# VHH binders against q9w197, part 30

Target 1, 300 residues: q9w197
Amino acid sequence: RLRLQDIPALTQDHCRMRDPAEVERIINEFVIGGPERMQIVSDFDYTITKQRTEDGGAVPSSFGIFNACQSLPENFKAETDKLYHKYRPIEIDPHMPIAEKVQYMIEWWTKSGELTSGFPFDQSEIDQIASKYTHALRDRTHEFFADLQRLGIPTLVFSAGLGNSVVSVLRQANVLHPNVKVVSNFLQFRDGLLDGFQQPMIHTFNKNETVLNETSEYYDLVHTRDHIIVMGDSIGDADMASGVPASSHIMKIGFLFDHVEANMKKYMDTFDIVLVDDQTMDVPRTLLSLIEKQHKLNLE
Below, E stands for the ipSAE of ESMFold2; O stands for the ipSAE of OpenDDE; V2 stands for 0.75 times the mean of E and O plus 0.25 times the DockQ between their complexes.

## First folded at step 18 (VHH; framework vhh_7n9e_1)

Design U5 (at its last look DockQ between E and O 0.74; V2 from the best seeds 0.00; counts 0 for: pae E 3.4 > 2)
Fold by ESMFold2, look of step 18:
Structure U5 (fold): chain B 300 residues (1-300), chain A 121 residues (1-121)
Amino acid sequence: as target 1 above (300 residues)
Amino acid sequence: DVQLVESGGGLVQAGGSLRLSCAASGFTFSDSYMYWGRQAPGKGREWVSGIYSGGGSTYYASSVKGRFTISRDNAKNTLYLQMNNLKPEDTALYYCAKESFGKTNTYFQYWGQGTQVTVSS
């Protein structure tokens, strides 16, 4: 049986846990169950990507990549900037009830879809912008995805952002391996023109079973995999694996970077592991290495 | 069923050229973003080049830009990769791939079995 004190990555000051005994229990369940029972569900923006580069520079969101495309109509950028300044503070507000936030997120995405209609757009421009950020992923993301592929662990990138950007970054970073699937908001085209976004709408706070379908291609791949690592950077990400059986073992890892003091209690109440100012994949990688080590010993 | 069948690989001297083909069936080829990936021994699959459904919009990994040209013939349901000025580091199993969406905007990838390209020094 593994003890937390024997896992150095989990004993560091920035690695916070409300219930260390529960974390230890889940880790041991994962280790006993092996890689064949594992699945990963992860947000993209500021979970796989960094919140800031080493030089302190900003990393754009997946919508930010799209909005940086130069071929967009001249008034498009001004109008989307107005929407961003209205709704982004609401999205990140630590005190507004989630039910109220949901109404504003629906409003934001609806208005964004209306703005994103009626003009041509070359999707390869997203690729050009995204290429600039393939090195702005959390440290050791490449190794993390390589480990997941080698261990055959299905990985869902579940994003309320713009899926076209998400896929482009992952592909160009060479982490979009066969075991990785993406569920997100994607551009819709009609007669060669943008026509808003494909349905259903995904926002930060409905990333759960409401969007995922038991008959979906992804569910059929993972429905026997009841050991789940969930990774996110916002409260809404914690429920991405909701809808699995109650007997499932879920480890929720939250990356806390913004307004740390104000958000600490809510993150600690929501995630099993809260990583403060951690821009690496080292903790999830450590979990995989423990699982792999025991799996190899069982094969002896 | 989606079928992607690569051909045109082989052994070639450094500085040489090869043209890869991918015969596609089981889906509407003209609607699909198509790309080439490759996998060298001991490495994960690397994206090489992609081409959007309209055929005019292409993009390349920096390691192959200027040397490789992706193209498609929608009438023949065939994807091509013209590889020029080949280097030993281009040695890999080259895969044809399609990206597509399921009913609920679930992004998927389909891969062929690959064709081996070996570049001798």
Scores: ipSAE 0.386, ipTM 0.776, lowest interface PAE 3.4, mean pLDDT 87
Fold by OpenDDE, look of step 18:
Formats: C-alpha cells, sequence, structure tokens
Structure U5 (fold): chain B 300 residues (1-300), chain A 121 residues (1-121)
C-alpha cells in the first residue's frame, strides 16, 4: 500500500487536501486498477494552460486567442469585450446561485454567437495566434500527455471555451495525441461565412450533463473506465465526471490561483487535491507514474 | 468509412527531396482541414503542417518551415507534402490526418497508417 508521506509531489506545501486519507485510498485504488481502468477529464483554460508565466506574460483564454485574430471586425472585438465585462463578474460571483447564473451564461453565449456570424473567417488565423502560446502550457504538460498516450488512457479536454483555439494549441504543442478528445464550443460555417457555434452550447455550468452520460458518444468509449482524474481551475470543473457510476473512483484536482485565501475553503470542499499556484503537471504525472511503476510498464 | 492512405516515403540522402501523398476517401475532402504529422524513433508524435479547406491558408511547424510545402488537390482527394532540403532529424513515420466531429461537439482525429521517411547523413 502506498502512503502519501512516501510521495514527495503530494507532500508539498502548495498541495492541499481536505482528506489525505481519502486521497491515499483513491491512489491505491488507481494503482491496483491499472491504466486500463483510467480516464482523464480536464479543463483547458488555466488548467492545461498556465495561469501565469515566469516572465509575467498574460495567458489568453481560448476565446482570447480567437479575439486576437486580425481579420475579425473591429466592432466584433469591441462588443465581445463588452459582453465579457458584463457576464464574467456574474460567472465568478460566489454568492449567486448556479441556477441563476445559468441564464446569464446562456445569454452571454447567445449574444456572442450572434456577433460571431455573417463574415468570412480563416481558421488558420487561430493557428497563427495559438502558435505564440504553446509555451503557455503548464510545465511538463507535454510529458503528461505523452504518459497518457503511452498508457493508453483516454483523455477528454472538456472546455467551455472556443474549441478551435483549444485544438490549435494542443495540436501545435504536440500533445493532441490519438487518445485525446476535445469537447468544446466549435465554430460553425454556413455558405463560407461564420455562423456562430455548433450546438449544443457548452458553458461553465453544464459540463456535467454533456459528455459523461449514456447518450454521449464519448461515453461509449470510456464507460468501462471507472477510475477518473478530473482537473480544473473552477469550481464547476469538479462536476465534469458527475455522470459516472457511483462505484467509480474519482480524484478531483483543483488549481487555485486567484484570491487564494478567499477561495480556499470552497476549493478544499470541492476538490480532493487543491494545488495553490502550481504551474506544473507534476501531481497528475506523479499519479500516473505510481500506476505505471506498479504494473511494471515500460517508460518511453 | 474515412480512409487515409499515405505514400511516397523512402530513403533519401540529406539535402534531398521527397513528395508525400495522402489519398483520402469516405468524406468530403474539400471541406476538411487536413494535416501532416510525424513520429520519429523514440519521440512522440509531432504535428508538421496543416492546410485549410478550399486551397486555404497553410501553417508549418518551425522545424520544417521554409523546407516543406503542404498542398491539396480537391479534385483528386489527395493531400501532398513536398519535403525539400531533408535532414536526418526529419527521419520519421509520416501520417496524414483530418479532424472530425462527433456528437455533442466532440472533436477527434483520423490518421492514416503512415509512410516511412528515412534521411541518411
Amino acid sequence: as target 1 above (300 residues)
Amino acid sequence: DVQLVESGGGLVQAGGSLRLSCAASGFTFSDSYMYWGRQAPGKGREWVSGIYSGGGSTYYASSVKGRFTISRDNAKNTLYLQMNNLKPEDTALYYCAKESFGKTNTYFQYWGQGTQVTVSS
């Protein structure tokens, strides 16, 4: 049996746990079960990407990448910025009930979709912008995805952002391996023009009902894998695996960066592991390494 | 069913050239964003180049920019990769790929079996 005290990556000061015994229990389940039982569900923005860079540069969101494209109309950028300032505070309001937030999120997306219509757009522009931010992935993300591929572990990047940007970054960062699927909001075109986003809409608060249910195409691929690592930077991300059987073992990893003191309690109550200002993938990689070592798998 | 079949690989000396082809079937080729990737021995898969639909814009990895050219013939449902000034580090299995969408905004890729490119020093 593995003990937490023997796992250095999990004994760091920035690694917080509500219930260390529970974390240890889950880890041992993962190790016993092996990689064949594992799947990963991860957010993208500020989860796979960094929340801060060492040089102090800003890391754009997936929509930020899109908005940086040069061919976009000027009014588009201005109006989307207005929407962001209006709805972002609502999205992150800790006092507003989620049920109420949902309506605002729907409005936000609807209006955004309307703005994202009626003009031609070359997706290669996203590639151009995204290429500048491949270094903005958390440290050792490349290794992490390589581990996942090597171990044959299905990986879902589940993002309420713009999927086109997500895919572009992952592709150019050389981490979009065959075992990786992406569920997100993708641009749609009609008669050569942008026509909003593909349906159904994915927002911050409906991730739990979108992919990991019996009606999902992705479900058919992973329904036999009941050991799940969930990663995210927002409270809503913790529910991405809520549709799995109750017998499943889920490790929820939360990345906490903004307003650490104010958010600590809520994050500790929501996630099994809370990583404070950790810009690496060391903890999830450590979990995989433990599994791999136990099963005497070859390291690439 | 989506099919991607690569060809044109082989042994070439450093500084030489090769042209890879990918025959595509089972989908509307002209509407697809197509890609080349490669995997060198002991390394992970690397994305090399992409081309948008309808003779659209192209992008290249920094390692191949200026040496490789991606193109497509929609009438023939064929993707090409012209590789010039080849280097030993270009040795890899080269894959043709396309993006695809499933239910509920699910993105995934189709890959061919690959064609081997070996560049000798």
Scores: ipSAE 0.643, ipTM 0.851, lowest interface PAE 0.5, mean pLDDT 92
ESMFold2 (binder alone), look of step 18: mean pLDDT 82; pTM 0.820

## First folded at step 19 (VHH; framework vhh_7n9e_1)

Design V1 (at its last look DockQ between E and O 0.01; V2 from the best seeds 0.00; counts 0 for: pae O 14.9 > 2, placed apart)
Fold by ESMFold2, look of step 19:
Structure V1 (fold): chain B 300 residues (1-300), chain A 121 residues (1-121)
Amino acid sequence: as target 1 above (300 residues)
Amino acid sequence: DVQLVESGGGLVQAGGSLRLSCAASGFTFSDSYMYWGRQAPGKGREWVSGIYSYGGSTYYASSVKGRFTISRDNAKNTLYLQMNNLKPEDTALYYCAKESFGKTNTYFDSWGQGTQVTVSS
């Protein structure tokens, strides 16, 4: 039986847990269950990509990559910025009811789709810009995805960002293996012209069973996989696995970087493991290594 | 169902050339983003080059840019990769791939079985 004190990656000061005994219990359940019961659900922006680089440089969001494309109309960025400044404060408002926020998110989506319609767009420009940021993934992301593929663990990248950017970064980083699926907002084309985004809309408040349910192709792969690691960088990411079939044990890992003191309590209440300014995949990789080690011993 | 069948691989000396083909069926080829990937022995798959359906724009991994040319013939449902100035590092199993989307906007790739390219030093 594993004890947390014997797992160095989990005893570091920046690795915080509200209930260490519960984390220990879940780790042991994962180890007993083995890789055949595992699945991963992860956000992309600032979860697979870094929240900061070593030199303090900016890492663009998946929409930020798209907005940097030179093929976009002259005033596209200005109009998109106007929508952002109108709706972002509503999205993060701590006092507005979620049901009301959802109406504004639909409005934001609709207007963004209208801006992103009726003109040609060179999708290879997304690839060109994305290539600059394959180095901005969390340290050891390549190894993490290789471990997941080797262990046969289905992996969902679930993103409210722009899927075209997400896929381009993952593909060029050579981590988009057959066990990985992406659910996100993708560009729609009609007769060679942009026609907004493919349905359904994914936003902060429906990254859950509203989008991921028995009708998604991912769920066909995971109906027997009730041990789940969830990874995210915002409070809303903690519920990404709520629609996953019949889960028995979920480990929620939160990456905290912005306003650490102000956000610590909320993150600790929401995630099982909170990693403060950790720009690596070391903790999730440690969990996989523990699972693999016991699995190999069982086969011997 | 989607079928992607690669051909044109073989043994070639460093500095030589090969042209790979990918015969596609089971989908509307002219509407699809297509790409080539490769897998060296004991390594993971890596992306090589892609070509879009709208506008025909292309993009290349830095390791092959200027040496490889991706193209498509929509009338023949065929994707091509012209590989020039081949290096031993290009030795790999080369895969044809297409982007696929499920009913709920779920992205996944569809792959062929691959064709072997071996570059002797």
Scores: ipSAE 0.639, ipTM 0.879, lowest interface PAE 1.5, mean pLDDT 89
Fold by OpenDDE, look of step 19:
Structure V1 (fold): chain B 300 residues (1-300), chain A 121 residues (1-121)
Amino acid sequence: as target 1 above (300 residues)
Amino acid sequence: DVQLVESGGGLVQAGGSLRLSCAASGFTFSDSYMYWGRQAPGKGREWVSGIYSYGGSTYYASSVKGRFTISRDNAKNTLYLQMNNLKPEDTALYYCAKESFGKTNTYFDSWGQGTQVTVSS
């Protein structure tokens, strides 16, 4: 049985655990199960990407990348910003029930889609902007995705952001391997003009219903893989694997960066592992390493 | 077979520095997670520092963070531990180890004979 004390990456001060014994238990299950039982579900913005650069600089979100495109209407950014200021407080309101929030999220996206309609747009502009931020991926992301590919582990990038930007960054960073699938909001075109987003709409609170539903195409691909690493930077990301069988083993990794003191308790209550200002993929890679090593030993 | 040979230990006064080396052979050093551990008299073994393969991230026990630096030279198959501002509580037999997760509940393998570090007050 593996012990946490013997895994340096998991014994760092920035690596926090609500229940170390539980984390240890899950790790041992992963190791026993092997890579064939594993799947990864990860958010993109500020999860696969850094929350900050080395010098403390800001990293744009997937929508941020889009908003930086020059051909967008002059008032587009202003109007989308207004929507953000209106609906973001609702999204993060700790006292509002999720059921109520969902309605506002739908409204937010609907309005956003309306703004993102009626003008021509060249997607290559996204590529141009995205190319500038391939370095904004967490350290050793490339290695992490290489490990996943090598081990044949299905990887879902599940983002409520703009899928076009997500795909562009991952592709240009050379980490969009065949085992990686992206579920997100993609631009829709009609008669050569933007026409909002493709359906279904992905927002903060429906990630669990859309992809992991038994009726989803992706479910058919991964339903036999009941060992899951979930990664995210927001509380909502922890629920991305909520639709899996109860017999599943899920490791929830949360990246905490903003308002660390104020958010710590909630993150600790939500995630199994909370990584505070960790701009690397070292912990998830460590988990894969453990799995791979044992797997190799079992084959000998 | 895997071999690890530690060197560089000795007697040093508090506040002093030592540099430990570990010569590795018998495995692909560059692909391995490597660790330093230590065992003080009357205490169990504890890990001190670790380093990922190919110059990856480094990790330190809280007690040595800011004072110790782990590094590796893959071309020489050598692991290093620079120990600065040494304290009496750092006195221990220091071991070099390769990460291993076998069926025997051993997570470190191929420990060398170790090198003694003694820090006097």
Scores: ipSAE 0.000, ipTM 0.205, lowest interface PAE 14.9, mean pLDDT 88
ESMFold2 (binder alone), look of step 19: mean pLDDT 83; pTM 0.825

Design V2 (at its last look DockQ between E and O 0.01; V2 from the best seeds 0.00; counts 0 for: pae O 11.8 > 2, placed apart)
Fold by OpenDDE, look of step 19:
Structure V2 (fold): chain B 300 residues (1-300), chain A 121 residues (1-121)
Amino acid sequence: as target 1 above (300 residues)
Amino acid sequence: DVQLVESGGGLVQAGGSLRLSCAASGFTFSDSYMYWGRQAPGKGREWVSGIYSYGGSTYYASSVKGRFTISRDNAKNTLYLQMNNLKPEDTALYYCAKESFGKTNTYFDHWGQGTQVTVSS
């Protein structure tokens, strides 16, 4: 049996745990189960990407990458900002029921789609902007994704952002391996013009319904893999693996960066592991290494 | 009753700085998302910046990003807007606003009388 004290990456000050015994239990289940039972579900913005650069620089979101494209209409960014101003507070309000928030999220995306319609757009502009931010991935992301590929672990990048940007960054960073699936909001075109986003709409509160639905293509791929690592930077990300059988083992990893003191309690109540200002993939990679190590031993 | 009182406006030269304040009362300030807006002569109201209560996240309009900084002091029930490198196009009446969460299209429910900011060339 593995002990937390024997895992240096999990004994760091920035690695916080609500219940260390539970984390240890889950880790041992992962190790016993092997890579064949594992799947990864991860957010993209500020999860796979950094929350800050080494020099404290800002990292754009997937939509930020899009908004930086030069061919966008003059008022596009202003109107997008206005929508963000209106709906973002609702999205993050801890007192509003999710059911009520969903209505606003739908409105938000609907209006965003309307805004993102009626003009020509060259997707190569996204690639140009995205190319500037491949370095914005968390440290050792490349190694992490290589490990996942080597172990044959299905990896879902589940983003409520703009999928075109997500895919562009992952591709250009050489981490979009065959075992990686991206579920997000992708641009839609009609008659050569932008026409909003493809369906289904992905917002902060319907990630679980979209991917884990028995009718989904991805569900068919991963429904036998009941050991799950979930990674995110927002509270809503913790629910990306909801709907799996009760017998499943889920490790929820949260990246906390902004207003650490104010958010700590909620994050600790939501995630199994809370990583404070950790701009690396060292902890999830450590978990994989433990699984792989035991797997190799079992093969000998 | 919800009250918002803006102050700190004035006449400044281009490139100058101002710090606006908004004194809030009549509601739990610490639990509220707060915003700055402005209205220039002959134009509609424009949102400038916002700060959220729970995560402390900040928002800036593209026109002011990098120049303006929003902050709050919950102990004093006061909202601030530090405005640096002011431009003539920043001339407007600046409002402090409180958010509203409801099944309406209105995302704010209250604003103050405003404070005038005038930036000369």
Scores: ipSAE 0.005, ipTM 0.227, lowest interface PAE 11.8, mean pLDDT 88
Fold by ESMFold2, look of step 19:
Structure V2 (fold): chain B 300 residues (1-300), chain A 121 residues (1-121)
Amino acid sequence: as target 1 above (300 residues)
Amino acid sequence: DVQLVESGGGLVQAGGSLRLSCAASGFTFSDSYMYWGRQAPGKGREWVSGIYSYGGSTYYASSVKGRFTISRDNAKNTLYLQMNNLKPEDTALYYCAKESFGKTNTYFDHWGQGTQVTVSS
């Protein structure tokens, strides 16, 4: 039986846990179940990508990549910024009921779709911009995804951003393997012109079992896999796997970078493991290694 | 059902050329983003080049840019890869792929079985 103190990657000062005994218990359940019971659900922006590059530079979001494309109309960014300034405060309002916020999120995405309609767009521009950020993935992401493929572990990249950018970055980084699926917002084209986004739209408040239900193609892949690693950089990401049975074992890993002191308690209350200023995949990779190696030893 | 069948691989000396084909069926080829990938022994799959349905824009991995040319013939439902100035490092199983979308914006790729390209020194 593994003891947490004997796992060096998990005893580092930047690796924080609200309940180390619970983390230890979940790790041992993962080891007992082995790779065949595992699935990964991960956000993309600032979870697979870094919050900051090694030189301190900013990393754009998946929509930021799109907004940098030169073939967009001259006023596109300004109009998009107007929508952001109107709706973002509503999205993060701590007091407005979620049901009310959902109506504003639908309005926001509908208007964004209207702005993203009626003009030609060279999709290879997304590839051109995205190519600049394949170096901006967390260190050892390539190895992490290679291990997931080798172990046959279904991996969902679940993003409320722009899926075209997400896919382009993952593909060019050579991590978009057969075991990886992306659920996100994707551009729609009609008659060679942009026509908003494919339905249904994914927003902050339906990035959960509302989208990943029994009718999704992803469910067929993972319905027998009740050992789940969830990775995110925002409090809301912790709910990405909330629809699974209560008997499931879920390890929630949160990447904390901004306003660490102010956010520490909230992250610690929400995630099982909080990684402070960690720009790597080393903790997730350590978990995979333990699952594979100790499970194999237990079978022998 | 989606079918992607690659052909045109073989053994070639360094500096030589090959032209790969991918016969596609079971979907509307002209509406799909198509790409080539490759997998060398002991390595993961590597994206090589893609071509969009509208406008026909192309994009290439830096390792092949200037040497490889992707193209498509929508009337024949066929994707092509012209490979010139081949290097031993280009030795791999080459497969074509299409992007696919399921319900609820679920992106996944469909791949062919591939065609072997071997480049000797």
Scores: ipSAE 0.611, ipTM 0.870, lowest interface PAE 1.7, mean pLDDT 89
ESMFold2 (binder alone), look of step 19: mean pLDDT 83; pTM 0.828

Design V3 (at its last look DockQ between E and O 0.72; V2 from the best seeds 0.61)
Fold by OpenDDE, look of step 19:
Structure V3 (fold): chain B 300 residues (1-300), chain A 121 residues (1-121)
Amino acid sequence: as target 1 above (300 residues)
Amino acid sequence: DVQLVESGGGLVQAGGSLRLSCAASGFTFSDSYMYWGRQAPGKGREWVSGIYSYGGSTYYASSVKGRFTISRDNAKNTLYLQMNNLKPEDTALYYCAKESFGKTNTYYDHWGQGTQVTVSS
């Protein structure tokens, strides 16, 4: 049996755990189960990407990448910013019920789609902008995805952002391997013009409902894999694997960066592991290494 | 079902040229983003170049920009990669890929088996 005290990556000061015994239990289940039972579900913005650069610089979101494109209408950014200022406070309101928030999210996305319609757009502009941020991935992300590919572990990048940007970054960063799928909002074109986003809409509060149900194409690929690592930077990301059987073992890893003291309790209550200002993939890689090590031993 | 078959690889001296082809079938070729990737020995896969549907906007990795040209013939359902001024570091298995969308906005790629390009010094 593996002990947490013997795993240096998990004994760091920035690695916080609500219940270390539970984390240890889950790790041992992962190790016993092997890579064939594993799948990864990860957010993209500020999860696969850094929350900050080494020099403290800002990292754009997937929509940020899109908004930086030059061919967008002059008022596009201004109007999208207005929407952001209107609906973002609602999204993060700790007192508003989720059911009520959902309606506003739908409205937000609908209006965004309307703005993202009726003009020509060259998607290569996304590539141009995205190319500038391939270095903005968390440290050793490349190695992490290589590990996942080597182990044959299905990986879902599940983002409520703009999928075109997500895919562009992952592709250019050379981490979009065959075992990686992306579920997100993708641009839609009609008669050569932008026509909003492909359906169904993915927003902050339906990530748990849309992908990991029996109707999802992705479900068919991973329904036999009941050991899951979930990664995210938002509280809502913790629910990305909520549709799996109760017998499943889920490790929820949260990246906490903003307002650490104010958010600590909620993150600790939500995630199994909370990583405070950790701009690396060292912890998830460590978990994979443990699984791989035992797997190799079992084959001998 | 989607099929991608690469050809045109071979042995070439540094400074030489090759033209790769990718024959596509099983989908509407003109509607799809297509791209080339490569995998050198002992290394991971690397994205090389992509081309969008219809109008065919292109983009290139910095390592091949100015030397490689991606193009497509929609009438022939064929993707091309013209490789000029080849270097030993371009040695790799080259594969073509198709952008694909499944249900519920699931993105994934279809990949060919690849064609070997070897550049000697």
Scores: ipSAE 0.840, ipTM 0.937, lowest interface PAE 0.4, mean pLDDT 93
Fold by ESMFold2, look of step 19:
Structure V3 (fold): chain B 300 residues (1-300), chain A 121 residues (1-121)
Amino acid sequence: as target 1 above (300 residues)
Amino acid sequence: DVQLVESGGGLVQAGGSLRLSCAASGFTFSDSYMYWGRQAPGKGREWVSGIYSYGGSTYYASSVKGRFTISRDNAKNTLYLQMNNLKPEDTALYYCAKESFGKTNTYYDHWGQGTQVTVSS
């Protein structure tokens, strides 16, 4: 039986837990079940990519990569910025009811789709821009994904951003292995022209069983895997594995960077492990190592 | 349903050339993004080059730019990789792949079984 005090990565000051005993219990359940019961569900923007780089460079979001493409119409960026300034404050409003926010998110998506229609677009431009950010992934992301593949652990990258950008970054970083699936908003083409986004829409408030349900092909791959690590950088990411049976064991890891003092309580209430200004994959990697090594010892 | 069959691999001396082919069936080839990847023994899979369906634009990993050329023949449902100035580091199992979308925006890749390329020094 593992104890938290014997896991140095989890005793560091920047690693915060609302209930250390519960974290310890879940880790030991993961060890008992082994890699074959594991699955990973992770956001992409500022969860697999860094929130902050050491050299001070900006890390664009997956939509930011798209918006940097040269073949977009002259006024596209300005119109996109208008939509962002209207809807982003609504998305992050701490007091507006979720049901009301959802109506605005549908409006935002619909208008964005209309704006992203009726012109040709060279998809390789996404690859060109994305190449600049393959080195802005959390430290040891390559090793983390290699371990997941070696252990046969299904991995879902679940993103409300732009999937074309997500896939391009992951592919060029050589982490898009056969065990990885991406659920996101993808560009739609008709007769060689952009035609908005593929259905259904994914937004912050439906990144859960509303989208990822028994009709999803990913569900067919993971329905027997009831030991889940969820990784995200925003409160909304904590629900990405909701809808699994109550008997499931879920470890929620939250990456906190913005307004740490103001957000600490809410993150601590939401995530099982809160990592403050941690730009690495070291904690998730430590969990994988424990699961593999200690499970193997238990079998012997 | 989807079949991707690579061929054209073999043993070649450093500095030499080789042309790989990938015969595709079970899907509308002309509508699909296609790419080549490779995997050296005991190492992870590496993306090499891709080619888009509409417009035919291409993109290459930095390690192969200027040496490799991807192309496609939509009439023959065939993807190609021309490899020039080969180096021992290019030794790997080379496989073609297509992007696929399942229900509800689920992206995944479909891979062929690969063809071995061995570059001797």
Scores: ipSAE 0.642, ipTM 0.876, lowest interface PAE 1.4, mean pLDDT 89
ESMFold2 (binder alone), look of step 19: mean pLDDT 83; pTM 0.829
ESMFold2, look of step 20: ipSAE 0.570; ipTM 0.857
ESMFold2 (binder alone), look of step 20: mean pLDDT 83; pTM 0.830
OpenDDE, look of step 20: ipSAE 0.581; ipTM 0.836

